VHH binders against Flagellar brake protein YcgR (ycgR). Designs and how they scored, part 154

Target 1, 263 residues: Flagellar brake protein YcgR (ycgR), of Thauera aminoaromatica (c4kar8)
Amino acid sequence: MAELSTPSPASPAPLDGGRGDELEKFTLRGARQILQLLQDLITHRGLITAHTGGGHSFMTAVLKVDEERGRVVLDPSPDPQANRRALAAPRLTCVTQLDGIRIQFPLVGLGEGQDKGRPALFAPLPAEMLRLQRREFYRLQVPLAHELSCLLKAEDLARKPVEVSARVIDIGAGGVAVVVPTGAAEFVIGGTLPACRLALPDGEPIELDLEVRNLNRQTQRNGTEQLRVGLRFAALPRAADTRIQRYIFKTERALNAKARGGL

## First folded at step 13 (VHH)

Design W77 (from M9 with S30D; framework vhh_7n9e_1)
Fold by OpenDDE, second read of step 14:
Structure W77 (fold): chain B 263 residues (1-263), chain A 119 residues (1-119)
Amino acid sequence: as target 1 above (263 residues)
Amino acid sequence: DVQLVESGGGLVQAGGSLRLSCAASGFTFDSYAMYWGRQAPGKGREWVSGISSGGGSTAYASSVKGRFTISRDNAKNTLYLQMNNLKPEDTALYYCAKQDYESGTFPYWGQGTQVTVSS
């Protein structure tokens, strides 16, 4: 018997993440929380990539939080042109990480001035800050050239055990999305598929338990209907986790290299 | 239009039993997994149980496992929830839900049926 996780009042979060409603639980809007996080960034001297739009960015840091004035002080770029772009931008998107957690926050109303005799950028405190654990949200789209498959142990409509070889379409640290023919097996969100086998290119399949987290119907270009099944790793051994992470990183690197014309 | 109509709720004493029903219409019932959710006063919605389209696979929240049984009659387009050994903490509005397989969301909920368990 599978254990249903408590849904957020929002629709069950698909494993592939990225829907706006799923991000809400990771969004800080409390003034105290925002201040604390900014202070943590200061303490850790976290470098921030500030995106000004148009594909432009510069490196900055939070230098100070001025609670009295309700503003954040940023380190200006050594490039005057970057600072001009920042000041002209209607919105600055700041991205950083702290303790492996991705942090993203918008700044609006950027101005320039002096802080203790040094050039600085000023902005009102962000209204919200997003904290995303990379591990939970990153999903690698599996290249078609990679034949990742997952052998699902499920039941058919007659409640007979069946093994379904499913193509893995995306993978993350928390699970996989697979596609199966419609009617190949019975699925229910919260259901557990025990002793499944995930095939990776680097060796023997990984045996693992999977929990069904989402079901989607997909129609292929040829008109054939398929079922996309989002599956969570229910209990992933450390060694398996390492292998999966290694695969993801290696593949991502290769894809990025290819995209840059390096392969 | 998808319609889900829950019934069978009521007042019951702790340790008692209820059987909820959900009448479904407006879609091919036997092609969809169906779910029960509930919302207790002052709490968010939580999933209670799910059943696959053919009824072969079921899922339960840990809080109801061993006490609740989900079933369906596809010929009658009806979903059921047998609730045994009810507890005061089971007091909630119980909803029947259908997933939208295209979006993956749960836009389809009934009006709910109130279950109240007295101590």
Scores: ipSAE 0.845, ipTM 0.960, lowest interface PAE 0.5, mean pLDDT 88
Fold by ESMFold2-Fast, scan of step 13:
Formats: structure tokens, sequence, C-alpha cells
Structure W77 (fold): chain B 263 residues (1-263), chain A 119 residues (1-119)
């Protein structure tokens, strides 16, 4: 479960492209979805920061979608130099926010012309759009004092069942990250771990099916290796979801209270 | 330098079978989980299957489960994908990928091998 460590949705800076697989789950490629999202930006009059490379950007907006010609019509900058930089750029990276959701998309093949007698910029419809909701990427770092654990049911090298008690290091609405000793069990991204047990500070352990989403190895100072396993909640019951979100909310509030007192 | 070379693709009729291979070099093959992904024209890259470093755990996308089998031969540094009961929807360029334990995921490297399934 590769939760993104992304800037706030309010940040105009484009997201780092080095996490291709991680961002795939938030990427829209369906023509109908792309058209609908662009139309939503028009309806809400969303301001777009268009990055032209070399640290340059300008403010624009989608004026309309020309489905017949397969292109988007953009508001040009009042700065003629910004428009010239945009037209010369091989690619624009467009960043905006819609109701707390970060939206980012590329435009290639930018041209200029007129729409209803007014200057306009034109580009082919993007083949992809990134749509990143705040709740989908938030992860709470679990305080060590809480001693959160998850009993994983996995398989060893011989495909025999093993149980591994793993320390929970972070938790979000969609899953947890845990740490296990390297070699404790076999893990692969996409693998399912059925009937695992997540222990929260209150109540009985929660029985969950988990799916492996990411795997990181780290070497401790004493030379021992650890494996960090990102796990997505599969088929999460409402009662379990409520308990997990209550834990996150209460812990976040407690940490925020300490931070305010420390400032 | 890490190298992954896919092979075994081709044109087959619906219901047919193909076996894909990925020859790996430049890293300790038996220390890394390995993956297959695919990309059909006009679509994004789709994860297909994965296998743990020792082969003890495997995973499959729901669209291929029961039809495809991933395997590895650590002595030969080779990853395989046995594809049975192929459908036109399986038409895609197929890539193998090595687990990246630094980023936590897997980038697709290599040229891929084309699989075309006709009706």
Amino acid sequence: as target 1 above (263 residues)
Amino acid sequence: DVQLVESGGGLVQAGGSLRLSCAASGFTFDSYAMYWGRQAPGKGREWVSGISSGGGSTAYASSVKGRFTISRDNAKNTLYLQMNNLKPEDTALYYCAKQDYESGTFPYWGQGTQVTVSS
C-alpha cells in the first residue's frame, strides 16, 4: 500500500514523477473520466498553475473542451513572454485544486489562436490526469508508546503458513505500514494476507484481510535487516473502519495538542 | 547495471497459450521479488502478477487469476509467465520488473514483448 508523502493539495508545485507506480492508482486514463474532470474545472472556475519548465509558470483556466477537435481551450496569460515560453515548451504541467482534491495533468502540443474572436491557447486533450484526494494519502505516524501490533498470517519459503507479529509504524484510512525482520516470511506486492489481527490500544484485536502494496528493506545499525511492509485494508467492515478512524482522529488531536504546547 | 530482457510474445488465437521469459542480469536475482505488467494501446500500465524472492508467495490480478502462472528459476536468473486460455483483452506489451526496496515499488524496465490475441 504505497501511500504518498505529498505536499498539501493547496501547493501549486508539481508532484515528483519518480514514483510512477505509486501514482498510477490515482491516475485517470478513461476518456469519459478526463472529459468530466475538465468540465468540473470549467464549472467551478478552477485556477490552474501551468508550469513551463525552468522554474517558470503562469496562471490559466480551462475555458472549454472542444470534443469535436479533441482539444482543450485555455486562457492565455496577460504576460506575452509567459505565453511565448508556454508555446516553446515541449510540455506543460498543470496543477489545480478542486474541493480539496489535487489535480495535475500534462498538456503537450500547445498552440495559439482565437476562440470567438478572443486570443486563446489550445492543446490536445490530456491522455491522463492525476486526481489525489487528501484522505487517500494521509498517514498517522504511530507513537511508539502505543505499541500497536499486527499479527500477520503469511507463508515461508516452503509455502508453509507462518504467523509474524509486526510493529505498526503508520496507519491511515486505507491501511498500515508494519516492520518485520527480513526473512520472517515471503512477501510480494499484490499478495493477500487473510485473517490478520490488528491490535489497537482499546478493545479486541480487529480481524482483517490485508494486501501488500509496498516493500522497503532497511539495515539497522547493528547490521540486522528489517522489511517495511505497506498493507492495504481489504474488505474492511464498517465497525473496523470506525474504530481505526477514531484511533487516528484521537491520536492526531493529542499530537496536535502537544505540538501547540511545544511552540 | 541492471538489465531485464523480455521474450516469448507473439500472435496467437483466442484460447491459445504463450510462455513469456525475462532474463535478468546485473543484480542478485534471488534477493528480489519480481513482477509482470502489461500495457494495451491507449491504456495505462497494469500490474499482472508478482512472485517473492524465494518463490514462496505469488499474486495475480483478478483479470488473469486461474489462467496465468508466474514462476522463477533462481539458478538461471529467469522469470516466467505461463499464459493459458488467452483472450483478446490480453493483447498488450508485457514487461517484467524488479522490486525496488528503496522506493518500495517496482519500475518497469526493458523493451517489453508484444502479445497479440486474435479472435
Scores: ipSAE 0.704, ipTM 0.919, lowest interface PAE 1.0, mean pLDDT 83

Design W78 (from M9 with Y32D; framework vhh_7n9e_1)
Fold by ESMFold2-Fast, scan of step 13:
Structure W78 (fold): chain B 263 residues (1-263), chain A 119 residues (1-119)
Amino acid sequence: as target 1 above (263 residues)
Amino acid sequence: DVQLVESGGGLVQAGGSLRLSCAASGFTFSSDAMYWGRQAPGKGREWVSGISSGGGSTAYASSVKGRFTISRDNAKNTLYLQMNNLKPEDTALYYCAKQDYESGTFPYWGQGTQVTVSS
């Protein structure tokens, strides 16, 4: 049985504290490594989920690393209550993802002020950062040119079957994240979508059952809303797992080759 | 300011029934999936059931499937959990929850309503 607060590979929730000993080998403590990783988050404009305890969190981002003063500058929440909870918290647990790798770090001693005349949150540089490169946490960002899709079989408001072709935005060993227009179908975390069809290049679509694990609403620049749906593979057959892993491997190889060709 | 207020808990004998309610305010209730969770003494929070924004999809933990029914009334901003054939192991604080769709986490929980099932 799943707990709502139990972490999953695709979840922004913090990892279980009881796994601390096993996670030590993935923990960065070098000042230079920490600075470099924070700078990478700035460069990639990575969104961070900051957990303030008691089930509360808000979205933020690293705006700047002030190496001279040994602090990070964070984007405050537009919700004043979220900022008040963050400032009152003894620590923030920050969770994000960079190039398919889960990153988690604590911030202690959060303060507020201004950066270049704009409201900002400040915290001392973290003493440690967790960087998880385990197979179950790795997510390949799917290139738009691949047009990877998953045909979802779901239900609408009237419990009538609907089929929605969803764009796959990331994929890993344990599942996919897809985007659909808001209102295209109804989703609930824990719900099963049976007999969905994942279309990979070079082959027939893979028929599989998907479990809804996460829902996020995003407003696009043109004002339209889309829903990001995190989906876990339920009982993947070995052949399907092999095809998915082959796609991930081939795509990573191609992306690495493209990166090496920089002139 | 999201507010969730549970009610309907109490003491019942094994095999009995209870109907829990959750009154929601501070957000557009009809736009959000809603959830019931529970926490027994000395244990972590356990997911019990969920229902989509319009009520078209539901999900249940295996331990309660067939015994509990989740429902909602969007006109009244109210979430329900009908609990039948209650067992001593169902004894817990029951709370409703909603996801923060921006962060993807569950920061919004009610204070809970206590359910105690005697053997």
Scores: ipSAE 0.535, ipTM 0.860, lowest interface PAE 2.0, mean pLDDT 83

Design W79 (from M9 with Y32W; framework vhh_7n9e_1)
Fold by ESMFold2-Fast, scan of step 13:
Structure W79 (fold): chain B 263 residues (1-263), chain A 119 residues (1-119)
Amino acid sequence: as target 1 above (263 residues)
Amino acid sequence: DVQLVESGGGLVQAGGSLRLSCAASGFTFSSWAMYWGRQAPGKGREWVSGISSGGGSTAYASSVKGRFTISRDNAKNTLYLQMNNLKPEDTALYYCAKQDYESGTFPYWGQGTQVTVSS
């Protein structure tokens, strides 16, 4: 985990602390995309948790989007103190979920007024919105029988290049977790391992760059200590993404069929 | 017990430089990757940089890439952060940190050293 103490994407708490570089590919900055996403929140009556800082938040919703004036209209809190905190805050961080998609966006310049004679909060349209699908944090536990491996290119303790064949223990759309023997290579959270090779069943290994996101010690049942390395796919090509997703879906379906007695 | 003691912070003008140090004790320093994090007033802790146990691999947050350099001296149990071309937005309390591999969390942080960058 590169961002220390950063909440998970499944949490209602915002993602912050410089994690935005990882999330850039999921960040919408097109005016039309932003308007469409806000409209989707209105259509589906999405509840939004608005964080005002200092551990404070309140529940709101987008009531309408005023494209001509470039602003969004929000439902105020029934708690007047929450509304005062929101108006005093330099920035609101809004977090919601729509059909398994996590949506997060900032609002700055919040004001109050009325919409059709009812109290409302107003803010300029956000310049960016984060949109993450649940598959971005879903992890398939890799069956041992698949012997799925990833050839890592790293450095040993003497700063010499080394190739380590690592067993893949879980895989998702965003990355893999692998296990390596303790001392096999040097790892650092945030470090890039270039030109690694992920071996999937049925096909040639996929070459990809991996970024180290987490390091944990893992004890095998025989008492041997291993290092568990969480790795993010950096700039994954579409063809590679398709192959990885196909492997995940096929494996999950096969496991479900096996659990039901092979049918 | 793990102890981390940061030093080298201070007041510096924009465009200036500072070198931070972290003195480590209570564990085998040369066996662990080490990290620098920072916290600005009213914000959560932000990862800044990391260095592997032998110093062969380094990593940086995009906001500091090209301006900051992390290094270590395993003989002295000391971690360093060379900060160049400082900006007002770099103003924060800077911490060094060690991960706990078993939990995957960072329970070992120092007291921090304050860096203030004036315009």
Scores: ipSAE 0.511, ipTM 0.851, lowest interface PAE 2.0, mean pLDDT 83

Design W8 (from M9 with A59N; framework vhh_7n9e_1)
Fold by ESMFold2-Fast, scan of step 13:
Structure W8 (fold): chain B 263 residues (1-263), chain A 119 residues (1-119)
Amino acid sequence: as target 1 above (263 residues)
Amino acid sequence: DVQLVESGGGLVQAGGSLRLSCAASGFTFSSYAMYWGRQAPGKGREWVSGISSGGGSTNYASSVKGRFTISRDNAKNTLYLQMNNLKPEDTALYYCAKQDYESGTFPYWGQGTQVTVSS
């Protein structure tokens, strides 16, 4: 339960209201787009977290879209208290993921009944749905203690091969950001760095092809210049993706635990 | 640190049975509802089953209802999924999951156990 963690806000929103104007470009409001997205969730049987307010939530799924009656049918929670909270709530905030895309939508006016003899929850179709790629916004800030590094296979200004050990400063599902000394190698946005090696603490380095996405030259307080390089994972094998996601989730869990019971 | 370790998967013929286990540590297991999810090749994650903290309430996805049974042993910090009358469509990587109620997401997933059902 949320009450065992920290003094968090009473009604956690999965994405905060202060970012409303930033999120508008990712908000779907067309009736056909909403119906298609809900149908995609049915087809892929996407796991949905339904937030009922007061720090409470439960797992559900969209079972059916009743277009004629303008409503969705949801699987009830295995917890009867969660279903009672949901029915009493003025709004549910539903959060799910489809192929790495975060989807969030409100449901208001929840009711209960049966669908083909099975218990079900019903709600009017949402007027809007947020469709957002999490990797665009979420980056795990890599703890300095992990000393995470990536050996880059790059070229210098004369197009001669060079190897640069770069410090990984953040990591997400789609890539990493690294820092290198200015002049250590030449980077071109859109260029590919083949056979780079990402050193995770959980075993052998992962061999990756990386694409340069962005460059930011920074001058440190001591006058030393460094280059921040944003790198996208190109053609990531499933095994490598699994290891990277495992590192991210384990580190996030450890940081959450430290924050809740920390100093 | 929350740890979830699944086991019990394997290759099985259509109509067969498997029992999956999930060993939980790093949290008070008896205080949280637990879930099984799965991910088939080329598909997103889907909910399979859930069980309340005390085991008194269970729910199932329509595709598995009547064939799968979720249970738990709070003394052993272990979650189970008994899968009967398996179909080729049940082929997937099966994960046990715990929700992070502060964020409302499921960052606490195990690595999964592969179930392959041949026809």
Scores: ipSAE 0.000, ipTM 0.187, lowest interface PAE 15.1, mean pLDDT 77

Design W80 (from M9 with A33S; framework vhh_7n9e_1)
Fold by ESMFold2-Fast, scan of step 13:
Structure W80 (fold): chain B 263 residues (1-263), chain A 119 residues (1-119)
Amino acid sequence: as target 1 above (263 residues)
Amino acid sequence: DVQLVESGGGLVQAGGSLRLSCAASGFTFSSYSMYWGRQAPGKGREWVSGISSGGGSTAYASSVKGRFTISRDNAKNTLYLQMNNLKPEDTALYYCAKQDYESGTFPYWGQGTQVTVSS
């Protein structure tokens, strides 16, 4: 069993770089941890969306973990066509939530049969499960229509103080990602930007100290270069944290309602 | 054509000092933030320090803050790391790195310079 370690919340970004590496700290590979999480899903009767590829998915649930045979028992779909697609798929990607925490895991080698005289689907136990704590990991992609901005206090290429109004492209409980024009200011990973101002709807801008975590240069379709800057909140006050979480919650709810046709 | 050549490592006793250098070529050095990383025996790579393109903004890992100083000389295309009050835990291969802005990653183009701190 590998022990997953991450820098403390105040630590500068590591040089092995990339947002994909953040997933590793939430990946469970220990057999006991995987079994416990699957049992938690059974206890809470969590509904699972199983993606079979090609845009197809079906709703299922873990009914039982058979530790001796090393497999999980799943509730089949009432739609026979969905079950046939699942059985034909080389892999299922299963996603669910438990108390607001996103859980994702693969299943390979799906079969069908019966459990206690009832139809069931079977798969070997997953070798890994992803458990994403909502507050630490989820990033809301900010709708362009919201025009969310952050006024950054930084240094320009001539080493003079400069204020840059940057567009916020994603936001989470721990920070924001912003876009600035290339050359507007200089940044260093691990550097602190003091007294920046995050503008949220309905209220005065929030004054924050931000730490640079990530830098990516992107060429847009029109040929213009932009710098994407990942920024961590340093010592976020409770009132600011509450406003940010409220914005995330309301926006997620609105986006989910829109995706479901407003129902 | 990017090349980074580290030097200045060696064997020192605890409490001693070393100054590392990184000679850069094949890119416009003054336009990029530069970084020092290290890899201890049997461990993964870790970030040590960074400096902005103009040299005005610096950052340090908590473990080295107050003991290490990063600097650069853009006229000489050279990055430096002054290491004071060295500890056995600082024993590692030290690399200088330029961020690949397109991928957001840190490829290591240099071979590194070994720092060994004895007790």
Scores: ipSAE 0.381, ipTM 0.738, lowest interface PAE 1.8, mean pLDDT 80

Design W81 (from M9 with A33V; framework vhh_7n9e_1)
Fold by ESMFold2-Fast, scan of step 13:
Structure W81 (fold): chain B 263 residues (1-263), chain A 119 residues (1-119)
Amino acid sequence: as target 1 above (263 residues)
Amino acid sequence: DVQLVESGGGLVQAGGSLRLSCAASGFTFSSYVMYWGRQAPGKGREWVSGISSGGGSTAYASSVKGRFTISRDNAKNTLYLQMNNLKPEDTALYYCAKQDYESGTFPYWGQGTQVTVSS
């Protein structure tokens, strides 16, 4: 399946950028651009999945950029074995997401030391960073006020057909993420939900087939459990694609204007 | 306390068939979605197939659709993968997995059984 070979922006799995000419146009090599992007990751407190090879990875973050010494300072793992693997690795592949944009970069020559008396990892500034600002990877967080919903056709836990009205929490060109009450339906990753209906603010619901990509059960502070379901558009007609893109553009513009003191 | 024990792998020639089994214990098998995944040498783990708790819904990766069949026997707490028309690119460790929900996209995996397809 395409989704099993090309991870989404939220996926921790690295893309094979080293063999892909198609990713060249998304690769940053300017020192100023690299420094600015690393600073953006610090400002937005971006969590990074650092892959050390052999299926091993750990969570880290850029703590600071030392421009004078040409180094990044990284938060070490609380797991000493993960840090040992990282230090032994010839290369780390770092993957993160910033505002729906996938960012990936290599780090070579990792060392350890201290920053302000606390353990830290150090690496030379990366010579390149991949920034995938691709249409299919972008996800808009849906405002609660929009009450966006998707009617899912699935089976309940008793294997009876059920229709579940799910709240849409994010939307992109490639799919949606929805939340449903725990136990409302059973989902199989890779399975297709036929003839679902996506309700946008203007016009009739869009009828479409959705493929289940991921499932996350989360418990809220009040003890309420929700299931987050990631869904891919299996096939999207041009008219539906146009309506979804129009909604995304209009909503993003309105949110950006509001954040800057506008509409 | 969850245990998943895969078996049935081996060496087979291209075009051949194998049937994998996964014996499950430590949880109510009939209540969970189950999966098969694989990891080829030098590659990450790949989803192969999934089956609903009651067996009525199945899903397959495009690379195996039409060649592999997933099934389950809830009375025996056993998951199966019938593999037909095997190709050299099917060579991998095959894992049985239980839907975890807590790990997001990565369910709980078993120990694996090796499948090697000669050309």
Scores: ipSAE 0.576, ipTM 0.862, lowest interface PAE 1.6, mean pLDDT 82

Design W83 (from M9 with S53T; framework vhh_7n9e_1)
Fold by ESMFold2-Fast, scan of step 13:
Structure W83 (fold): chain B 263 residues (1-263), chain A 119 residues (1-119)
Amino acid sequence: as target 1 above (263 residues)
Amino acid sequence: DVQLVESGGGLVQAGGSLRLSCAASGFTFSSYAMYWGRQAPGKGREWVSGISTGGGSTAYASSVKGRFTISRDNAKNTLYLQMNNLKPEDTALYYCAKQDYESGTFPYWGQGTQVTVSS
């Protein structure tokens, strides 16, 4: 059921430009901030939906930032028509998510060429980037001290049921990201994990079905490899949604109070 | 140098069957989940099916569930898609894909194999 590289027709549209005044406070215009954010997209999550107008879009990623030439290098689409539409477009509107925060930016003056002998798309650095933190886009980075876990019900190599206790690294209204040891179970994007148990403080574990949305291998500083699994909540009950939102709110307030040294 | 080469497409009548293959090289095939996507003329690419590293888990788009079967042979570095009861709406260029786990993106796609289903 998952969109692999081309977004669903139901994928979120670019934010309404008529709300420009309201969005100005979330707009980054500093060259250093823009460079850092683009670099973060490279190192964390490079999956970007590029809208070329006329209802067309394609999936891309920032491959690198060329500071000397003042440009970004993007992964071209395997579809030649998508690349032709992009090159013909007066503007691309790029939409992505980093740590649960919606990021949107324009690219103007798209060109094509090669980077290290491979096809690439090039564009001047954007003059502005929108970094919008809203409830629907927000993800709480879970403090290590909370020891938040999700018991995943999955299958092993031989299709036998296994239970994996996974550490929750972030949580939002639509899902969680967890880390599991390499080889603990078999995961595939679009797969459903039924009757998993999300353990939140203050109460019973929440039983829910999870859909695998992303897989990412990460090497820890100690050299240990872990698999990061992005999971979407399927049919989340209102009571469960309320508990998740209360946890997020309470934890964010506590982190903000601690950062200010407390009053 | 990651390479994915699809084959097995062709012209088939509605209700017929085809088996697609994807030959993989340049990476440790058995360490990656593999995917099939497709693109109909004038449309974007859509996800069709996926299979985990050892074949213990599979997933299918609702439009093909019950008709298509994904499988893999890790000894041969080959991914398969068995397509049964084909419909005209299955007409598309079919792609084999691999996710890059470190970046979380899909930079590695094959050139595709054309499937045309006549009525």
Scores: ipSAE 0.548, ipTM 0.856, lowest interface PAE 1.7, mean pLDDT 81

Design W84 (from M9 with S53R; framework vhh_7n9e_1)
Fold by ESMFold2-Fast, scan of step 13:
Structure W84 (fold): chain B 263 residues (1-263), chain A 119 residues (1-119)
Amino acid sequence: as target 1 above (263 residues)
Amino acid sequence: DVQLVESGGGLVQAGGSLRLSCAASGFTFSSYAMYWGRQAPGKGREWVSGISRGGGSTAYASSVKGRFTISRDNAKNTLYLQMNNLKPEDTALYYCAKQDYESGTFPYWGQGTQVTVSS
């Protein structure tokens, strides 16, 4: 399925364009809506992963929307080669998140110049933007202090069943992302992990079947490699859904309060 | 450079069987999960099946579950797809793909092998 190859909302990789009709209802084409969304990205200082094709990407941000000239101003990469690749590309695919909502849009006709005497990249305003407001795409970044874990049932490299306690790094209504040591277990996108146990702070572990949707290699600051696994809830019970939503709501409120008061 | 070469496609009658192969080179085959996908005329690419690096975990799209079997031979750097009880709707160009741990998906596709199922 195309959906099984789709990266998690926390992954910067773009959604497959070959299923555009499936995503039509989440596509913004109104000029006012596009301008508002771009302004929201500026206000929240949203980091954007811009994919230039051929497996290449760089980090950027929308610095300004020039409504009179119909263009966006982007922060160039500190890597000159990345900027050259971007300028040579026929199309950029930009991927970001705003308050846990996945946003994706194309930029065509990228140019370079200056904004207020500083190097900048320019592109015409996108004609469309994808905003995935589906409940399953929203992800809460789990505070390290919560020590949220999920016990996974998988197979090791010797093809023997193993149970792996994985740290939960993000959680949403549709699934979790976890981190496991490289080599602790084998995973494949589309594979089912039965009877896993998700530990939330306020009660007994929730028993769930999980489906693998995404696999990334993650290098820690100390050079240690870990595997980041994106997991979808399969056949989520109503009681479990309620507990997960309650945890997300309470944690979001606490984090928002802390961000405003802790500044 | 990574190379994936699919083979084994052909014309077969509904209810028949085919076995596809994917010969891999340019990377350590045994270190990567591998996948089969397909693309019918006028449609986007569709995931069909996947297999973990050691072969212990497999996955299948609902449309092929129970009819197709994915396997691999790490000593031969070869991925297989055994297709049984083929249906006209299985007609497509079949691709193999390598897990990309940087993007988190499997964006690399080979040249493909054509499968045509007549009614």
Scores: ipSAE 0.689, ipTM 0.913, lowest interface PAE 1.2, mean pLDDT 83

